# Designs tried in a protein design chat: VH-VL binders against q9yfq1. Part 1

Scores and structures below are computed, not measured.

Target 1, 117 residues: q9yfq1
Amino acid sequence: MLPVNPRDLEKMMRRLGIKVEQLSADEARIVLGSGETMVFRSPTVIVMRAKGQPPMVYLVGDYTVEKPREETAAEITEEDVALVAEQAGVSMEEARKALEESGGDIAEAILRLKGEE
Below, numbering starts at 1 at the first letter of every chain, in headers, positions and changes, except where a header shows other numbers; Kabat numbers aren't used for antibody chains.
ipSAE, averaged over its two directions, is called F for ESMFold2-Fast, E for ESMFold2 and O for OpenDDE. V2 adds 0.75 times the mean of E and O to 0.25 times the DockQ between the complexes of E and O.
[cut] marks letters that were taken out.

## First folded at step 1 (VH-VL)

Design c4
Fold by ESMFold2-Fast, scan of step 4:
Structure c4 (fold): chain C 117 residues (1-117), chain A 121 residues (1-121), chain B 111 residues (1-111)
Amino acid sequence: as target 1 above (117 residues)
Amino acid sequence: QVQLVQSGPEVKKPGASVKVSCKASGYTFTGYYVHWVRQAPGKRLEWIGVINPNSGGTYNNQDFKGRVTMTRDTSASTAYMELSRLRSEDTAVYYCARVKYYGSGSYFDYWGQGTSVTVSS
Amino acid sequence: EIVLTQSPATLSLSPGERATLSCRASQSVSSYGSSYMHWYQQKPGQAPRLLIYDASNRATGIPARFSGSGSGTDFTLTISSLEPEDFAVYYCQQSSNWPYTFGGGTKLEIK
């Protein structure tokens, strides 16, 4: 296992020229291949950065597993597309794309189209 | 394509120092860590330490603390390991090897051919 | 430091037989779905060659007869049908903690 003591870990990493930062975070989410999401509330986040390499992120804390959101994009109906198109003043093609990007959320799709400056 | 080429064999007297080189080619030298490992005749592999070629930072195994110095020359894509105050028990083949990341990417995927160091009176 | 114990120290087999090599760690080298255990092959006068990384992934160019398994503290390297070139010394290595450590090796010799 990696050292748990932050001082020992930082001392080791610093010798390799790796910057070790402890970040305060309100939440962290990891979307798994199963579609489930690991949700960490207020975890300790340690980021190790070295030039020329991707950062390594180490997080510690309790997590809960959220089931996959049931996607309703497959339930996007022509009526929904027409409603979004009329409300936002755009073509049905633009409305359909906005609905696909919002996962079928009509309100979000309208907001995207009207709020896009 | 990827190669780590080490310097030739050395014969030293007790108390002397030896400096082994490891020249990298076929990849971005500063994108990978360089580790040093040795193997005494008939014995297991023993990890000496690591250098980050990008920063020059090092971490040495406590068994070698105070006697080993690791450096690199980024313009020549070469890493160096110097071991001082040599003893007969330092007789071994010394290897350099590259590692991409700490943790899950921390395996030795390419090794140098090895440098034989013999310490004898 | 994490101590790695390999068994047996010597394994005498014939070509065509299955070889099973064990490596036991003094403490877990696994966390959150990853196991930081790797296997190397070494032939006389040569540098070690990576066979398996992160417990079960076969390195590039390594024949399908080599496989790795295990998690936590117990790991296994399996060679399904020995070829003459497979008679060598095999080492396990952990990268969970510094210092990195190696097992004592298993010498696979021809019967």
Scores: ipSAE 0.000, ipTM 0.548, lowest interface PAE 14.8, mean pLDDT 83

Design s4
Fold by ESMFold2-Fast, scan of step 4:
Structure s4 (fold): chain C 117 residues (1-117), chain A 119 residues (1-119), chain B 107 residues (1-107)
Amino acid sequence: as target 1 above (117 residues)
Amino acid sequence: QVQLQESGAGLVKPSETLSLTCGVAGGSFSGYYLSWIRQPPGKGLEWIGEIYHSGSTSYNPSLKSRVTISVDTSKSQFSLKLSSVTAADTAVYYCARGRWLQLRYFDYWGQGTLVTVSS
Amino acid sequence: DIQMTQSPSILSASVGDRVTITCRASQSISSWLAWYQQKPGKAPTLVIYKASSLESGVPSRFSGTESGTEFTLTISSLQPDDFATYYCQQYNSYPLTFGQGTKLEIK
C-alpha cells in the first residue's frame, strides 16, 4: 500500500531517483471510455517524474460520476430558430439550417447568415 | 493528433460508380464538417462536397447530380460515391476536416488516393 | 460561384528573397480566406486562415494581408522548404472555391 502522506511518498520516491512534486488543485476530471466523467474536488495530486519516462500521477480523493459528455449537447429549439431568424433577417428555414451547421451556437449562426463570420 | 485516411478502389471503369471511404481517428468527429476535395493530375483543387455528423450535406452544384456523401458515426468514417464516371473524374481524392462548425478551412487532410478512370 | 484568381501563376525566386503572391475574389468574401501550401505528391497543409491568422506550427516568416477583395501571402525570407504550390480558398459562400494555384520555384 502506498503512503497517503505526501511527504512519506516523496521520501520513498526520492530514494529511487524519482522527482516528486505536489500540485495545488481545485478539481480533477477523468473522462472514461463509457463517456462518464469522474470528478474529484480538491484532490491531493502528486506528480512523479523519472528521467526518460512519462510522468506518473498519484491522485487521492473522493469522486462523483457525471453523466456522459454526449448528453450535454445543446438541443436546437424553435425559440432559438426564431431568435436567429429575427436577428439575421432570414426565414425560419434558413435560420434552422444555420443553427444545425453551427451545432446550436446562436452567435455563430447569426454571423454565418450575415456573412460576417 | 487527428488523422484522416482515404481508402477504396484506385481503378474505376467508365460509367461505373467511384466509391471511397475516409476513416477519422485521434479526434472529435462530431461538430466538424467533413469534406471531399479532388485534384486532377497537374491541376488545382476542386471542392466536391461536405457532410456533418447529423447527415446534413452540401454538394458542389457542378457535381450534385452524381455525388452522394454519407456518414457512419459508429465507425467514425464518411464516404463518397460519384456515379457515371468518365476520364475527367481521374484525380487524387482527399478527405479533409473543417476547423470548427461552419468554418470550412481545412486543418487536417488525408494523404490522398489516386483514382484512375480507365477501361 | 465566387471565382478566386491568383497571380502570378508561376513565381521564380531565390533563398532569402521576400516573395508575395496575390489572390483576388470576384465578390466580397469579408476575411473568410485561407492559404495552403502543397508540395509534389503530398496533401495541402494550412498556412493562414481568416486572411491574416498564422496556423499553429507555421513559421513566422509567413504572413497574410487583406484589402477589400484582394489578399496576399508573403514569405519574408524564403527558405528551401518553401518551394511549393500555394492555393487560396474562400469559405464565405457555397460552393467553396480555390484559386488556380501559384507555383513558387527556384530561380
Scores: ipSAE 0.000, ipTM 0.509, lowest interface PAE 21.7, mean pLDDT 81

## First folded at step 23 (VH-VL)

Design z4
Fold by ESMFold2, fold request of step 25:
Structure z4 (fold): chain C 117 residues (1-117), chain A 123 residues (1-123), chain B 108 residues (1-108)
Amino acid sequence: as target 1 above (117 residues)
Amino acid sequence: QLQLQESGPGLVKPSETLSLTCTVSGGSISSSSYYWGWIRQPPGKGLEWIGSIYDSGSTYYNPSLKSRVTISVDTSKNQFSLKLSSVTAADTAVYYCARHERRYGWYKAFDIWGQGTLVTVSS
Amino acid sequence: SYVLTQPPSVSVAPGQTARITCGGDDIGDEYVHWYQQPPGQAPVVVVYDDSDRPSGIPERFSGSNSGNTATLTISRVEAGDEAVYYCQVWDDYGKHYVFGGGTKLTVL
């Protein structure tokens, strides 16, 4: 009746008609209602199934949160880099890095550069 | 209408490799939902699952045959194949290819079968 | 290692009801599928997921599954129902499909 280790718990689930499967996963992504994405790298993924019930998925591991990608995303151009460099008062290379980190958002890149010391 | 058809030699010598191909017509072998399987039936006996393959190349094999079985897929030809090595007279059977699905974590029935092809292992 | 047990044969008179059993430990926790194999032909699924019928299978084919027994029921049996019937599950712990040994239905 009392589980003393993980294998005993798995056997108890089996006796209740609950099937346990561990999946091999390199990555898992959860897109949140905000549009942000939780990104798990090499998580432990366990699926529990019982007949007549929706499967349950246990996702265990550390994650990072990625910001939503703009629907109108554009490729970074040399014109964009030059504009950021001029407006922020920085080199072309500094402007390019800031644009890359800002997903091509010129206004955000300028603000980040002006806020850095 | 999706159809499956087995092809390959009907006679194989003992100790050699049995090779069969299943051609999928009236539909694509590439799918996120479908698995492509091999089942055999010795004359006068029951059905035995050999293994299945997903279009990405992931395979599942019957543990009793796993050491001798290779299943592969060729999406460009809309085909999947069976190789069974080191055959004996016990491997004489009708070989079927069949489709099945996995839904909500459950492996489903074989809903489409080929006609079957008899392979005899004999000197 | 999971075994499905079927009677080797069942005989019924035309117009009567045939019941073909498939025994397995806790088979009620599995989805059971049933195949009809007429002589010299490939199997055809007649019931899947315990009790569902594919398109074109008449309602007189039905299935149930509880405890240690799944049952295929064929009402108003016809001579054309003579075939071997196989039950089948996926054994999730053994990671393979398992077929029963088959039941030959004879219509006398």
Scores: ipSAE 0.282, ipTM 0.691, lowest interface PAE 3.0, mean pLDDT 87
Fold by OpenDDE, fold request of step 25:
Parts: sequence; structure tokens; C-alpha cells
Structure z4 (fold): chain C 117 residues (1-117), chain A 123 residues (1-123), chain B 108 residues (1-108)
Amino acid sequence: as target 1 above (117 residues)
Amino acid sequence: QLQLQESGPGLVKPSETLSLTCTVSGGSISSSSYYWGWIRQPPGKGLEWIGSIYDSGSTYYNPSLKSRVTISVDTSKNQFSLKLSSVTAADTAVYYCARHERRYGWYKAFDIWGQGTLVTVSS
Amino acid sequence: SYVLTQPPSVSVAPGQTARITCGGDDIGDEYVHWYQQPPGQAPVVVVYDDSDRPSGIPERFSGSNSGNTATLTISRVEAGDEAVYYCQVWDDYGKHYVFGGGTKLTVL
């Protein structure tokens, strides 16, 4: 548990050979392994550094958890596939695959197929 | 291996701006870990850090020189530069460019140096 | 401003051990780096992060740092070790690098 008083914290940490830096941030985001994002608004950031060790960063403040934005997969139409196939000079199957991989983005799919991306 | 080389005029008139460029070879100036700095040494005197820049453009300057110093990076040329305005005789020195790392929040030693270039401010 | 204090000169006979000190308030809490600068040459790191040595630097060079004093130790001093040595730290408060005044090591 961190001391509430910043001065006390610094003093305590110094005794342990730890340097403490307190910073103000407008926002902090932590992308979790689950895909969710913790969002801190105006948190206090405490950076603790010790020689030979990775720093420890504490975010002090309330936070919200945001779910991953579901990318609405654009419906791939046969016309889209045909267009990609024609522009990239590939088969319909290849074009479809590229479109699927590109989330329905025709331009990206074409670039991917042409080796430009 | 990475090498640094200073270049620029060796003579500058008082009140003018000293301009130097450091060319990085043997590696990219773009790095997530390294800063690019300038250090100077007046004749017969000690070393003085001028400032450092990260490839993102973040700069740190010696407080004593901050008002006169500008350091910039040109990633396309793999160079970074120093400008020191309003020079006087006191700015006569050998100027070194050098690299230092920041790791785990610690600013590290200058591990690679240029050979240095003498800049004389004429009277 | 944060100040590093070095003796202006240290003299040792060949084969002896030279110790160069670098004084600073609570310097033990900071990483200290040491540079060797032979006459007319650019500085070279000989010890970094208090006690680490770059590749190519002889083990004769060692460093320590505690309290208010960092020390560069050069054992079995050779004529080629004659140079000016600088200590350096990053001052977190001032957000700048600080060099010591340098110590001229003379090999007698």
C-alpha cells in the first residue's frame, strides 16, 4: 500500500534505494490481454525507479474499462470481389480472400494482392 | 559499427549562430532507446553537455544554454544538428556529438562519440 | 544546480593503483559514468552505471558508488592511462547531464 502523502512516499522509497517521480497525465490507457482497455482520466502517475530494475509505474485514479471496438466487417459483395479480381489480375477466390483479410477494404485488398502492402 | 561525425564551419562571428551537423553512419538514427546529444569542451577546460534529442523530437537542453540552443533531427539524412545562437568568445570549444541510451528510466552514458570539431568564435 | 566535484589531479607511479573520486550529494542514488580523455582525443567511456565496463576496457578499470562519493579505480596503472577523467550523472531535478570538473591523472 502506497503512502497517501507524496513526501512520505518519496522518503520511504529513498530508504529502499528507489527514486520516485510523480507526474500528471491527462489520460492513461492500458490495453489488457483480454482486448479490453482500462482508461484513466487525469490520473497521477508515479514512476518508481531502482538501479538495475525495470521501473514500476503506478496509475492513481479511477478508471473505466472499454470493450474492444467490434470492427463491423463490411459485407463483401460479389461486385467487390469482381472489382478486386479485375484490378489485381487474380482469381475471384483470391480476390475474395484478400477482401476478407482486408475487412472489405477494396483498396487495401488490391494493394495486398499486388504486393504493395 | 555506428559512427558519428561532426561537420560545420570552424569559424563563427560573434552574435551569429553556430551550426553543426552530426552524421550518423553504420546505423539508423531512429531508435526507441537512443538519444543524440551534443557536448562541448572549451580549450583547456572540462566537458559541458549542451543537449540531447530523441528521434521523436523530444529535446533536453542544458539550462544554462537552453535559450540559445536548438537541436533537431533529420531522419531522412540520418543526421542531427545543433544551433547555438548569439555566440561569444565563450562559445569557442570543441564540439562533440554523441549518443546515449535511456533504459528503464535511466539516462545512460554517452557510449559513442564523434571525433569533435573545433569551433572558434572570432573577436 | 547539481555539482560533481573531482580532484583536479592525481599522480601515481606505474604499477600502482589510482583512485579518482567524484563527490555529489546523494550521488549513490544516481548512476555514475566515467570517461577517459587522452590529450587531443574524444572522451571514451571506461566505466558506466557505477561499475560496469564497456567491452574493450581493461578490467583494471573499475568503479564504485555509494553515499556521496563515486570512485574510479585504475589498478596497475600504465603510462597510457595518463589522461583526464570525468565523472558524469543525469540530474533528474535539473533534467540535464552534469560532468565533473575532470581529474588529470599523471603517471610518474
Scores: ipSAE 0.597, ipTM 0.803, lowest interface PAE 0.9, mean pLDDT 93
Fold by OpenDDE, last read:
Structure z4 (fold): chain C 117 residues (1-117), chain A 123 residues (1-123), chain B 108 residues (1-108)
Amino acid sequence: as target 1 above (117 residues)
Amino acid sequence: QLQLQESGPGLVKPSETLSLTCTVSGGSISSSSYYWGWIRQPPGKGLEWIGSIYDSGSTYYNPSLKSRVTISVDTSKNQFSLKLSSVTAADTAVYYCARHERRYGWYKAFDIWGQGTLVTVSS
Amino acid sequence: SYVLTQPPSVSVAPGQTARITCGGDDIGDEYVHWYQQPPGQAPVVVVYDDSDRPSGIPERFSGSNSGNTATLTISRVEAGDEAVYYCQVWDDYGKHYVFGGGTKLTVL
């Protein structure tokens, strides 16, 4: 994974007064100022520490960039309202209100109406 | 001013579990920077770190005691606790709770201490 | 396991300078903290991060750390300085705090 032996790297950095720690991670995420997110899968994490300085963290591995999840306000459709009304045994108006309160989540709306939450 | 105070029984029987609580006053135990630790000192001997806990539940224990030690936090009571199981006479000591910071990846000094509480293991 | 070595005792006359050493492999790579423990009292930090001094601690207390030895220096020693002093580090390999054995400072 790394071009140098981790032990050798550590030894080399110690001569410079830098402590090196290698960690294994399942995932690393970096939220960028652009709103995008860099996602590393199973990266090697290298933490470098020096006295009097903030630590430096290196992520070693392939990564993908994810776009900001457009919170599509789930458009509550009449079909959704009808479904909730039918399943919960309530009026269309009550179903609509429950869906609105549940952010368009049909299952959550039904649970709310049934008093299970 | 933040203060720490140990509390618990001063006498424990062999093979039983030593239980102590540290009460934090003058500030919240919830912190992004601080760990809460336990240190003990047998009579006439030196200091021994037992373990530390972060409010998230992350714990570090002395390897020599790890199998017997449990440290926990109760944020609702602003307390953290120590449990040491299967005690023997060797566990007789003054037990201190203390706070230390982790900053820039470095584990720092114990900057605030309780006054300590003597726990004697005796039948 | 990482071990810190301190002399068991140091004696100094009032007004003189006391030096307490703490030995450890590559201890200069670690932050060293020093505690003062007067008889019957809890320890108090007198030097932290090798050479920093907490508020309220006299300037007479100073610290240094390099190579395999950290040193606590107490200048113009007073009778009130008589205590046991402990050095401490965090061992990254063992993931635990390590204390030295302590040094009893006697003011003659």
Scores: ipSAE 0.608, ipTM 0.810, lowest interface PAE 0.9, mean pLDDT 93
Fold by ESMFold2, fold request of step 25:
Structure z4 (fold): chain C 117 residues (1-117), chain A 123 residues (1-123), chain B 108 residues (1-108)
Amino acid sequence: as target 1 above (117 residues)
Amino acid sequence: QLQLQESGPGLVKPSETLSLTCTVSGGSISSSSYYWGWIRQPPGKGLEWIGSIYDSGSTYYNPSLKSRVTISVDTSKNQFSLKLSSVTAADTAVYYCARHERRYGWYKAFDIWGQGTLVTVSS
Amino acid sequence: SYVLTQPPSVSVAPGQTARITCGGDDIGDEYVHWYQQPPGQAPVVVVYDDSDRPSGIPERFSGSNSGNTATLTISRVEAGDEAVYYCQVWDDYGKHYVFGGGTKLTVL
């Protein structure tokens, strides 16, 4: 027999000795053990407290899951390697090495190769 | 050790604004756990909470005084302040600043008090 | 408006036990704090969260809270305990701090 409106629910909780506080939040984040993060935008945050119990926090709202941010290494594609090889007139393996040494920067890799002979 | 000290005029004219400052020393006013409050005590009478402020500027006021009270914080000076407008003789009291904590959603006791300053409202 | 009621005075002989009550509807659901205010001095918390003592407050100060009554107990009272004692709660529903009217402890 749950009350429909929030005022009646709050009053019922008070009679049970449960303190209810609603907070406004722009964002909430839960960093999971996997390294993923649950991101809530504009959630409703409800804190419930009673003597003798740990406080409880409820997040109500939609969320997305963000994967852990990885240290970004320069991503080198076979298309990048082919472009460098063609423009510098070198083998695919030489172009790959130049790209790796240039942190994935195509223009820098071409300049290095052209400066070598 | 952390200490609180009230300062401001001891005499205020009726209908004007009472203005007090509390200086925090031996510690920082910027803390995730602490609120900074004002309490007053008319001569020979009990304690009345006026309001409290968090270092971000969020305030809570006694409903009976809310229309006349402004509490503010200046973290760069390690101070917080009270303004009470439109004063009358009934506002004559010793004014205390004090610290309290909120932990696990519970508002805690006032664990550190200033010495208090008497403010008299008269011509 | 939530109201805390205290007796205006309590008198005890030195070495005996003083009990100061603080009445409020369902006060057992709130954490009660107790302050000592000696004459002419600022209040000092002596018991918080019903029954806990700050560092430096002797064990002879204790507190309890259940139902509609919280009690500050001072055993083996000394002349230096003579003060006004205030109880206090945070009224979570009214969003304000409430103090009792104070109890003057007289040591005979």
Scores: ipSAE 0.238, ipTM 0.677, lowest interface PAE 3.5, mean pLDDT 87
Fold by OpenDDE, look of step 23:
Structure z4 (fold): chain C 117 residues (1-117), chain A 123 residues (1-123), chain B 108 residues (1-108)
Amino acid sequence: as target 1 above (117 residues)
Amino acid sequence: QLQLQESGPGLVKPSETLSLTCTVSGGSISSSSYYWGWIRQPPGKGLEWIGSIYDSGSTYYNPSLKSRVTISVDTSKNQFSLKLSSVTAADTAVYYCARHERRYGWYKAFDIWGQGTLVTVSS
Amino acid sequence: SYVLTQPPSVSVAPGQTARITCGGDDIGDEYVHWYQQPPGQAPVVVVYDDSDRPSGIPERFSGSNSGNTATLTISRVEAGDEAVYYCQVWDDYGKHYVFGGGTKLTVL
């Protein structure tokens, strides 16, 4: 339904009181409520605006759908626990708990244990 | 409340570069919606938009001044600046910094202004 | 370049209604903003997006925009309304903010 000629589209839409702007993008991403992401490579972007209305944006091009990055729970290793325990001066159990709460981030775990967070 | 204040030399020699800074207080210059602009007004004359900048560094300039204008942002200082090169007497004006929003694809009014600073170009 | 045309001056007696026009090609398709600039002061928005008023601006100030003309209407004009008024639009084609030439409102 989109005219091939952007100028024709513009003229048509202007009659309707709609401003049309065509833009080029290197990439467009739409994060869906499902957690999936639509990724457009080099899409044509058409922005249509009218007074009193939110703009409508059309992405023209092929897209792929990326699955949500499974946050691989960083496997907390015993080595990590030992490191945190040593650095924070706490027990292995306390260190492990802090690491679990920090998603495996050693630095954050240490900060939590030291009361800096 | 957000306030803007212009600062810089009030006198510039012809062919030199006019340099002004706008200090933003009462809020952060970093915003997803706001642009930071410069407007000038020659004595007894009307308003002329010079340009605007987004915190990301994206700039828009008045076509008539584009070749001579540079606007920049320093987020660490919560400031944005204007440089106008190769000035002449025609560049004598009160210079205002101001904020404007972009919403729903529309550029909105300048809702907050500085008090303005007079810059005179004279030898 | 897109041009906004305003009358240089408008005079009204106190209590009367002042109308300041801003002409531009298809200006009705653009959002028009109006600024009040008292002598020696920075401009202040009195009407934005054709007809909306900022907080603190009296209801005496109103705006309309259609076709090729936007109008700022100031009812029950007071001495304090004496100022220069500017209309403004964003020109999408030129990516340029455009001001009118300004209208000096004199209260007689």
Scores: ipSAE 0.478, ipTM 0.775, lowest interface PAE 1.3, mean pLDDT 92

